# VHH binders against Flagellar brake protein YcgR (ycgR), part 104

Target 1, 263 residues: Flagellar brake protein YcgR (ycgR), of Thauera aminoaromatica (c4kar8)
Amino acid sequence: MAELSTPSPASPAPLDGGRGDELEKFTLRGARQILQLLQDLITHRGLITAHTGGGHSFMTAVLKVDEERGRVVLDPSPDPQANRRALAAPRLTCVTQLDGIRIQFPLVGLGEGQDKGRPALFAPLPAEMLRLQRREFYRLQVPLAHELSCLLKAEDLARKPVEVSARVIDIGAGGVAVVVPTGAAEFVIGGTLPACRLALPDGEPIELDLEVRNLNRQTQRNGTEQLRVGLRFAALPRAADTRIQRYIFKTERALNAKARGGL

## First folded at step 10 (VHH)

Design P60 (from K4 with S57E; framework vhh_7pa5_2)
Fold by ESMFold2-Fast, scan of step 10:
Structure P60 (fold): chain B 263 residues (1-263), chain A 121 residues (1-121)
Amino acid sequence: as target 1 above (263 residues)
Amino acid sequence: QVQLVESGGGMVQPGGSLRLSCAASGFTFSTYAMSWVRRAPGKGPEWVSTISPLGGETSYADSVKGRFTISRDNAKNTLYLQMNSLKPEDTALYYCARDLDYWDSGTFDIWGQGTQVTVSS
């Protein structure tokens, strides 16, 4: 039977895509901090998604840290093609989560060999690791009843300005995810949408610049298509940050109360 | 608060079938893509299958395509994996995973202790 078979989940953009100045404060560069974090991943059996470029990724884990040789040992993929793709890549972007903390790091100079007679991948210790607390990556799924929207200022295929009212499906301290009809506007990963307007309950819309971080085309069972767009807040005034945090906290508490014993 | 609890594993003969379940609690299940990931002895973790938030799209690893079917019941906050034509190579600890997707990284959040599937004799 002819059915659509989609590939494994892939990241269209890493967290360090775009300018990334704001991520510097969450970046670990101390050798001891990096070693400790990698050991924590080993201790907790952290699953890692390794992105090899072109939308390709595979699952791995840190088997050990070889401090004397200055390298990490990774579990190879059971898929030989994924391993060949990884070895050919100039850089891997590794992403994982440890007890509510998001961790991301690059690996360059990947090689293959054996560890105690078992196939393994080797790479020099990463020069940096990104460590994000819940606040920075937490996403509140927005209730449909709230009718949260964001007016996007974008361009069409002919580079003509268009305005698109997009429904906000999730929101965090760092950004929002919205859905738009396919073809409503052209989006480029890393591109900036200036002077967009986020409509929150209670008060005037928040004017802000948004950076496109990811794009995911979704097809529903009835054949309708929508585009899910991940957008990062390029800069956020304190008052706006406070309003967003208050909305997230208040809504999360209400949803938790409803789940436990509300209607 | 946020939990995933896998069940349904066991011992089965080659060619047999098992249905795995994952009970989710503490978050809005229907808004997340969900995945099954397995780890066999002596191998790295292997992604098995993913299902979109509303179940409109599914994807499978080549090693299980045509034999496994992923599904979800959003009203019951439950993820399933129907495993048919099981092979000894399918022996592994199976984990239910939530896709974080805030940064669209393919990173998997919370999973339980897993459920053991053993295909032998």
Scores: ipSAE 0.000, ipTM 0.374, lowest interface PAE 12.9, mean pLDDT 78

Design P61 (from K4 with S57Y; framework vhh_7pa5_2)
Fold by ESMFold2-Fast, scan of step 10:
Structure P61 (fold): chain B 263 residues (1-263), chain A 121 residues (1-121)
Amino acid sequence: as target 1 above (263 residues)
Amino acid sequence: QVQLVESGGGMVQPGGSLRLSCAASGFTFSTYAMSWVRRAPGKGPEWVSTISPLGGYTSYADSVKGRFTISRDNAKNTLYLQMNSLKPEDTALYYCARDLDYWDSGTFDIWGQGTQVTVSS
C-alpha cells in the first residue's frame, strides 16, 4: 500500500509580502539558481498552484524552460475560464513543493503565442524564487497555556458519526498535529474529515476540511495511551490562512521575547 | 507496479465511432503527459495524439486531426481517445503510453498491452 510519505500542502495560500524581511534569506535571485530550480521542478514533475487573484487559482506545471528567450512554458488549465482569468491577471503567484520544501514565485506578463511552431502559454522567467522548508519554518509547538483545540468530525469503531475535541500540539501553514484518547475515533490515512472546527485564542472557530496524513500511538508516563494524528488543511480559505499565520508568528514572537526576558 | 491497461476497442463500420480508455496505476498520473500510439498490421508504430499533464495542451497526427479527441480525468487516473468518422486506415492495435517529455514528445517508457480497433464493412 503506498503511504503518504511525501506530504502535500493543503490548498497553498501565498505568503504575504509583509513577511518579506523574514523570507529574504530563503529568496533566490541568481539567474543560474532560478534556472536550475525551475528545471528541478520539471525533472521532479512538480504540480504548481497558480493564484490569479480574487480568490481564483488553477493547477499547472512548468513544461519547458526557454533559456534563450528567458521564459517558461506552462500547462494551461483544461478549463478555458481559468485560462482567461490567468491571461487577464497582472501577476500569477505560483506555489509548489520540491522534496517537502515550499517553493513560491511570481510570474508577470503571462501571454499566448508560438514556440517552435507550437501554441504556448508563457511568462518571463521570475526575477526571484522563494525556497522554504515549510514544515520547519511554520511548525509551532503550541504552548499548553493556549489550550488550542480542534473539533474533529469522525467515526467510531462501529462507523457511527462522532465528534472529538482534540488538543492541538503543533500547528503550521499546512496543517496541525492533534492528540486524541485511544478509541475515541477511527482514523484512516488519506481519509477526509469534513467541516472540522479549529479554535484559536481570538475569534470564531475556523471551519476546515482536514486530511489524515499520519498516525502515531503514544504512551504517556502515567500509562495513558493516546493517538497523535497529523492533519493537513484540504482547502484553506485566504482569511483562515491569514488568521493561522498571524497566530503562529505572534506566538513565536512572544516566545522569543519571553526567552530574552522581555515584557 | 506501474501499469497501463487499455479498453474500448472493437469492430465498427466506416464512419462509426469508438471511445478508448486507459487506466493508469502505480504512478502520479497527473504529472505525466500521455500519448496514444497505434500499430497497424505489418507496419511500425505511429504516434496518434498527446495530452499535457493537466490537459491544457493536446496535439494530433495529421491523419486524425478533426476526427479524434484525446482527454484525461486525473481524478480517475484515466486517459481517453474519442474516435469519430473512423476509416479502414484507422485499423490498428492502439496503445496508451507514458510520455516523459511533453515538449519533446515521443520519449515513452511505459506502454499498455493495447486494444484492437477494426474498421471494416
Scores: ipSAE 0.383, ipTM 0.787, lowest interface PAE 3.1, mean pLDDT 83

Design P62 (from K4 with S57V; framework vhh_7pa5_2)
Fold by ESMFold2-Fast, scan of step 10:
Structure P62 (fold): chain B 263 residues (1-263), chain A 121 residues (1-121)
Amino acid sequence: as target 1 above (263 residues)
Amino acid sequence: QVQLVESGGGMVQPGGSLRLSCAASGFTFSTYAMSWVRRAPGKGPEWVSTISPLGGVTSYADSVKGRFTISRDNAKNTLYLQMNSLKPEDTALYYCARDLDYWDSGTFDIWGQGTQVTVSS
C-alpha cells in the first residue's frame, strides 16, 4: 500500500485522522486554548490551506474570532469556484504553521454571511486543534555516508521470524523510514516489531520497539524494487530519545554548514 | 527594507478614470490587509478603501463606494485602486498603507510616499 511520507511542519498536506491515538497528546480541546491559538494565527498572520475534499483546496486566513457567536471568520477566495466548493463541502481540513509548529483543525458547517456589514465565510469554532511541535514532526534525510541501519525483527512469507538489516533513509523524533528489498520480510500496518536495533554513529545500537505505520513500493532506475517502510517508536526510553535528537541536531548542523560552503 | 511605492497618479478631467498601483517589498505582502488613504490640501487623512490579505473581502468609504475598486495581486506584491467617475473632490495625495488588522483596527504602520491625483476641468 502506497502512502505519503510524514509531511514537514510547513507542508500543506493534511494528516490522517486515523492517527488519533498518536496525535491526542498534541490536540487542544479546551475552549480558551482554541481561542488563544486562533488569535495567535491572526496576530502572526498565518496563511491557511483549507482542504475541501476531492483533492481541492484554497488559501484562506482567519480574519476574526467571534467569541459571542462562537465562530471564526475566514477570508474568502477571490476565486468564486473555490468558495462554492468550500460551501458545498461537509468539512474543511485547515492546515497552517506558526513558528515552525504545524497546526491542523477541522471546520464543519461553513456558511456565508456578514460581520459588521462585510461579506465573509464563517464556521463554528473548531472543537479541537492539532498543534505539532517542530521536533515531533521534523524528518532528517539521512546522508548515505552515515550508513545508518536498523536491524528489524520481522516475519518472512511463511511467518517464520527473520532479521532484516534495513537502510534508514529518514529519521525524526517519532520514528524512522527504512528501505528493504521486496520480499525480504512481510509487514502489516499497525503491527509491532519488538526489540529492533537502531545503529547510530558513536555508540552501541539502540534497542527499541517499532510500529509499522506505512508501506510504499518503489522501483529504482535500474529496475530494482524496494519497499519503503515507515516505522514509529512505540516505546522510546529517555536515553534513546536523547541520542536520536543529538544525532539529528549534529547532522543538520553539518549539512547546513556544508550547504553554506563551510568546512 | 519594508517599503511601499505608489504610482499611477496624474491629472484627469471630471468623469475620467485613473488606476493607482502600489509596489510592496521587504515583507510577506499576502499576509497583510492593505489600504488606500488620501489627504486633500489643508485636510486630514481620509480612509478610502481596504482589502483583506487574500483579496476576498473589500470595504470602501461612502464617498467612493460604487466608483472605486480596490484589488491586489499577491504573486506580484502589488495593490491597485481603480478610480472611475472621478470628481474634483477626489483631488488628493493618495497613500498606500499596510493595515495591521482588517476587522477591528484602522492602525497603519507602513505608508508609501503617495501619488498625486488632480481632477480639474
Scores: ipSAE 0.252, ipTM 0.691, lowest interface PAE 4.3, mean pLDDT 83

Design P63 (from K4 with S57I; framework vhh_7pa5_2)
Fold by ESMFold2-Fast, scan of step 10:
Structure P63 (fold): chain B 263 residues (1-263), chain A 121 residues (1-121)
Amino acid sequence: as target 1 above (263 residues)
Amino acid sequence: QVQLVESGGGMVQPGGSLRLSCAASGFTFSTYAMSWVRRAPGKGPEWVSTISPLGGITSYADSVKGRFTISRDNAKNTLYLQMNSLKPEDTALYYCARDLDYWDSGTFDIWGQGTQVTVSS
């Protein structure tokens, strides 16, 4: 039951491919939308991290969109080895941000050439671009001192209702990740857990419906197995959403203050 | 507060070398293409060299190609021009300039005050 975790916004790493279905609603495929977004990257001078595979990346920028020939012009790396890796790669995964919006897109068929006497890297326009607000992929690692828990309403192997108190390990605008002992309940990707209760430090537990998005088995140093369960908020009342966002914001600020102060 | 300050000029014999520097402040240096432009006594401005925002593309005037090398250090907000095999005709006031419209045609909005290069026997 292996799965990939959602990357932190502090990391320029690409979002994982196992989340394709979840990310579809944020994917732009209209030719005009793609052209406009690429032009916005030029206008706002957005720097791009291009991942070439094998843990390698380099910094680039879109210098020009050639709408008529369906191509982008990219700033090559001053490191010739990075350019050779990029040209050898079957695909580049490009990641950037504009005004708090994360943008990610593939480039396939990178080549080198010349335009008006200037050597540059060229690639066909991407067929799709991912456009996410920062809040939609950000995950706060929950401090152990907060003792954040979620009471899950699930089923056992005999399909009998069971309640499991799970420790919340991370939380974002779209959901939580929790840890349960292996065998405590049966979880199925796409399954719904109704009327679960999320306990935040301040105030009454929040009642919410959760959808199972991913499962990851982890082994502790003592040999005990735990199941890490990724859960999506199926529907959130505005008051619940506001309270969760407020918790995330306040906790992030407190953690940042401690990091700066050494406390 | 947007500012470009050139340094490194001086007097040198023909065949000698100089390294010019341009310190940038007040803007995100790494997102702009940068250029060197010179003005010789009694002449108008002559474009010398341009470097792309991340340094992957460089271009040079025919008069300096093979002798001059433009580079940048984005961590230090500094632009450089290494000048080798200097000739008397390279004598000029050298300016660094911020390029707004890199790809189609250079459009410069911010200029330094210049640094004097004199090549004489």
Scores: ipSAE 0.357, ipTM 0.758, lowest interface PAE 3.1, mean pLDDT 84

Design P64 (from K4 with S57H; framework vhh_7pa5_2)
Fold by ESMFold2-Fast, scan of step 10:
Structure P64 (fold): chain B 263 residues (1-263), chain A 121 residues (1-121)
Amino acid sequence: as target 1 above (263 residues)
Amino acid sequence: QVQLVESGGGMVQPGGSLRLSCAASGFTFSTYAMSWVRRAPGKGPEWVSTISPLGGHTSYADSVKGRFTISRDNAKNTLYLQMNSLKPEDTALYYCARDLDYWDSGTFDIWGQGTQVTVSS
């Protein structure tokens, strides 16, 4: 019985086209570049969202790159069900961010075992990593210390109005991702949530109409299962857009300064 | 098992039109957002358009807005891209992609093989 499968070359190729250095700017295919980027994720303690399919994901991190055996070691979820879903999945789609660059890569042939006596997940090195430097795909991961929240005006399963204070986990020019406890409210993809309130530091909450774009049940590193809701700004007044952009830029600068040993 | 197969590419003159199709199989098509992504020779991948799972919402890159229309037929598990007023700059391999993050339009876990579109005189 094979414990760890080699990635299937039968998977549809996302992009195919010669030997252009232009693709290296967006899609890394060289083993050396892939190893370096994975090592950068370790160095910067980058959190990874691993999508397992069926609307499920879990938070992980690259713990180690085993260059000799051509594999990555991932932090398993404390939730055994999330790990079982990952092991059963034909492919994981991993997404993260590093210095404003969106990084996405597939992992195929996930296995489980131990690393230094501790449970771990193993996968062959990805054959490619997509690196998009387009700001439209950039999402600032909101620091927990900022306690950024969005008061959602939604409905429960009986269509009774409810207000849910949701934690903002990421924010970009086009929207936010929030987490809510499972069952806190009913969300319908394409539905509009009117007059929600986004609380940013240094000012009054911003009143926004938000559109539900996606729903994903996510198991966090602590084992807690939450519903991730992707919300798009339906319309932004110029003043609100300016405040959101200023928050993103200020927070990026502060995080970059802290990472480089600034105090 | 799980696959996306694009078709409908070809050669057209500037100002012409093409309709691309993407046949999906092996998953519940109606639960996923779907995207078109293109790659021109010598360039990196460029996102073109995304459509929500039930087709109620669409988004487009500025370079194609007003000229391209994305649509889907969930009963046939098929995604479409109607391309009008084509320009030489639209010459590229066009990929159908399953999008896990509609509002971000950038988390793709399944891609097709691509279909070639060439716009030239």
Scores: ipSAE 0.005, ipTM 0.323, lowest interface PAE 10.0, mean pLDDT 80

Design P65 (from K4 with S57A; framework vhh_7pa5_2)
Fold by ESMFold2-Fast, scan of step 10:
Structure P65 (fold): chain B 263 residues (1-263), chain A 121 residues (1-121)
Amino acid sequence: as target 1 above (263 residues)
Amino acid sequence: QVQLVESGGGMVQPGGSLRLSCAASGFTFSTYAMSWVRRAPGKGPEWVSTISPLGGATSYADSVKGRFTISRDNAKNTLYLQMNSLKPEDTALYYCARDLDYWDSGTFDIWGQGTQVTVSS
């Protein structure tokens, strides 16, 4: 899915792919979880890239979590201009990595001050933090030779049940992107397709509930129209998750070996 | 090998200036707060100044405020202390120290060998 790009954990760029719901399962909202994650950033001395908008950013770090005052304490930039931009920004988007996991969170209401002679930047604790493991948003482009398909149980415009065999063009831990002929079925963003069947090369088709996340009409080189549908795994049994991960891993290894030989 | 090496000490007259340097190696310098700590003959260690990991925040002991400036160059893994308006009371061995916590500074795990500063006429 174009919305879920494959940013490196080392990339400081904010993750702005996918609808809010696609990243919801990776979003922490519990106060205890947020406090623990911020404390982990302190313990592991994680450097944070803070984006202030307009292509501007500066490097910072969490110096302290002040639970009594409900705020996080950040290292100011040695560049006064960067600090002025940060204080003028309505929001900071903070991006960091911890143990290969991408972490992103907003800070609103940034101020400056000092406590007992120690100057710092202060912001209220974030209400949410994105914690995204690299594997969770990796999308494997499915080799055409694999002929991966997913049998979708959908409805037409009259709400009559219809089955559509869709070609899988990419796959990740969180979902698939498929292509279907225009008009083959009606898809509603946020709608659930129950008991769809994903055919992997090894074994029986996997029965999955899929949620429609995005729709994109595209014109093929021969002039025919097709619909690209982004689908999220709504409820994934552990055995199905294992088989999908195994397929991704095996295919990635094979592609990497082929690329190395081609170089 | 984790190491801190100070330099720039010497003898100077009251009112003079010196710039101390501390070269760090063997760790990710930019992720640690750094401090200067001094020890005068016959006295215990006295904290002088601390700088935050990225260099945007500094703090100083009351005895040196307005006279000393701490700074760092993270690209060069080097800590500095610019000392102006030196007094005889500033005579001490000056140590560079790795500080585990900027906010509650004073927990040091790595120290240099020290550089001697003597202020006398």
Scores: ipSAE 0.494, ipTM 0.815, lowest interface PAE 2.2, mean pLDDT 84

Design P66 (from K4 with T58I; framework vhh_7pa5_2)
Fold by ESMFold2-Fast, scan of step 10:
Structure P66 (fold): chain B 263 residues (1-263), chain A 121 residues (1-121)
Amino acid sequence: as target 1 above (263 residues)
Amino acid sequence: QVQLVESGGGMVQPGGSLRLSCAASGFTFSTYAMSWVRRAPGKGPEWVSTISPLGGSISYADSVKGRFTISRDNAKNTLYLQMNSLKPEDTALYYCARDLDYWDSGTFDIWGQGTQVTVSS
């Protein structure tokens, strides 16, 4: 029997507590701030990934904040096994994102019950919530309709040069995340991909050097295997930075308008 | 364009079964609670069932408990109502509705055109 020391990556994954002092300035502990942030999750219908430990997680949402009883009401999973794991867990680590802001908080003392005849999961209000609005952590999910791509210059398994057109799934001020078919090229964390080409709308492709920051293997329901590659801009010319920021701003504004009005 | 389109209605004998579907488009289906509401000839609207955004919480009107089953497929943006042991009293136009307030149901903003269910001997 082997011990599982490296569980499968969850998306989005919880942040490591070893950065505690650095994260303190982004941690909300005021009761009013916590209540307001939870209400913002309800207003904007933010979906939450709740991690129950052992590599397990389920999707939930805050349905209500009960200020009088000091608790949050969460949507149960349609999978009864996920609910049993959640109720047995000593804590949930909840991770979500609103308008590019990463939000993370613990829930302890999860219970189940009914309100107005409707089953729900209940937990006491968290004592703290992490809210990260840093330039390097801001990631825009790229709409599929934009067909954003990046031509990567990499090596295959035989160390021969290869060019791979990768779909960009998210973009930030510091880099992009792309998906490539498994086996299309070899990537190593910390490696540099020189002279890659990022295709943005409204202009010529941007030529830039990318550093590999992370790798996540994914298997879709249809059996398609893909590799998600996180890439950092190694050096970014001012003109390129301006174009990327303008694309992010325009797209974020359009998505914010759509989320509020259903436009 | 935000839209809900119902289907699956028809004529059936008492004791029969029907499965209604509602296809949603133009919004993030998985973030909204969804409801079925019916209107019988000459009567006001009657709430039938609600399902939470992720599908983990479900409620029914007393008149349909044990006979009807609501479900959703968030990957397909589709809501369902399985109706068993149908009675003449179930005869109505059935509407799919988007529920803005899962906890205080009744705040619907988007409705389908309805699908007719007729139960007659």
Scores: ipSAE 0.543, ipTM 0.840, lowest interface PAE 2.1, mean pLDDT 84

Design P67 (from K4 with T58K; framework vhh_7pa5_2)
Fold by ESMFold2-Fast, scan of step 10:
Structure P67 (fold): chain B 263 residues (1-263), chain A 121 residues (1-121)
Amino acid sequence: as target 1 above (263 residues)
Amino acid sequence: QVQLVESGGGMVQPGGSLRLSCAASGFTFSTYAMSWVRRAPGKGPEWVSTISPLGGSKSYADSVKGRFTISRDNAKNTLYLQMNSLKPEDTALYYCARDLDYWDSGTFDIWGQGTQVTVSS
């Protein structure tokens, strides 16, 4: 069985079409459901990353849903070149999140115009929208330059309390993976590490409880052994969840920008 | 904690220019449309201009079209109004306002304290 990776609900990158049968459960095709989800994006002021192909994207928002004409009204980019790319594209792939849940939908037949002096982009209502509830499956690979760390409160091999600063190598909505030197602490699958501190680039360290989910011993080419520890967020306050999601979104967007060209 | 603070007003000669700024804090600035509204002596409030959340859509009152330009810098949480070819009739207190409903009529829930613009005759 082939393994496929899926971006988190916070990621602006489109989901892989090869998961068609698995994603069908989360695909909305009813006109009423589509209208309600688009209205939810307006009500919660969700920003949308619209992918125009060729690695190009721009930020937009739904300004209005015109039920009578069967169309959405989108905020144009302040960059005219981005709008020209969007209008020339055969399809936009729109990606956003609502309450940590990934939403993705296509728009075909994009046009520009204005209503009562208000310029906008217009598109027919999408025929389908993906609302992915499985945010825990995505893992962002943390750039080395971010020096992201988590101070773990664990026990050593003699069962004495120790604090270990571990490098965070990936992060998702449901947890982190960290690397520690072999022997630095003892980890038991299912065990809880209370009051650990996750240091994000923006703001104060986040205090959180972590549950050990998996352990993998790794040997580097130079013979150095490290332990890779998978940790689940056991008790995550809303404010902490928001900060983690923001970090994931910003980092993924920056990585996508680097992959498409210069800084 | 939610606050709008205007600056950049002053006294100018007719035909002169001013750039107004509005610093926003305490909310996610990039998700809201923003407006400029003015109040001239002896008149009620007059809507001047609105800009969409990402800045791609702008609208203006007929009295200022072609002379005023609204813009925003979402990274700096700042709204701007560039005012050119100023007339004595532009003399007013200028308010920055948060707009809840860009597309329909506009509904303002948060206002700044205003900045005074005086165009000498």
Scores: ipSAE 0.572, ipTM 0.855, lowest interface PAE 1.9, mean pLDDT 84

Design P68 (from K4 with L54I; framework vhh_7pa5_2)
Fold by ESMFold2-Fast, scan of step 10:
Structure P68 (fold): chain B 263 residues (1-263), chain A 121 residues (1-121)
Amino acid sequence: as target 1 above (263 residues)
Amino acid sequence: QVQLVESGGGMVQPGGSLRLSCAASGFTFSTYAMSWVRRAPGKGPEWVSTISPIGGSTSYADSVKGRFTISRDNAKNTLYLQMNSLKPEDTALYYCARDLDYWDSGTFDIWGQGTQVTVSS
């Protein structure tokens, strides 16, 4: 029973032991959100690396979420020493990935037991879970129906200021890709576009400084040319970052629900 | 494409041993619980054993407890059933099955073709 004791109501330490303020905007604390994310780990069969401290870790998986008893059921290691280290640890740091999204959460109060002779590790539900996109290469393909746009402040070929409304075709934590008609504006790799406005479905447009990272010319079926421009967020305010991540999360959830037979 | 192929069955005398193997292909084997299910002539299917995705948790039917051992090698995408102290009552076609629900009664979506075990003197 002591091994299965409920932790204190408030966790004294942040998820990452001192980077909590940087990552707090990506942290889930709602009980229903935590339950749903843990169930998503089961549904997508996500393998988890559990760090027990001192450079030690083992592979596990969530076998069951027991909402009524407020606990998760984890697959023990076939290595008895790994299980002993886990049970002796004051805390496990669990890390996994689903479709390029890094998920990290603490488990405190790990115990062991059996259900009808089946060995298992048990822990109370985590009070928080970090959901962090892999910045390097994950991009959400923007559904055409969302009509996401970015108003670019640039110069034309005559170096006169122009405003170009560009369609956003993908979006990530570090930037967007947009499409513009050829000749609408001049873009230079490494150039800065100040005070551009990103329009998301909810709220006011977000004012951003964008850096041009790449250019790719594409020819449409009718022979017309369009330019695809990769743009980096130069300096993203916390509130803007939160809104962008929320849009990405909600859209990904809706697409995943549809793909799995949701309506 | 996605398939399970059993092997290792045969004829043995009572008290003998056999090791069954199941080779999995076309899916990420290490993320699924796996089960052995048998069907004796004239009887319905009987669940024999299940192993968790990582292999740290196992369960057995009362009829085989202490005699059979389920194991897996995730690096080789292979499931095993070590059968010791075999009895005539163990005579059956043994199926490897992919288990979608380790913690409940189980839902199986992929089955092997089965391997025959015959225990007789």
Scores: ipSAE 0.188, ipTM 0.688, lowest interface PAE 5.1, mean pLDDT 82

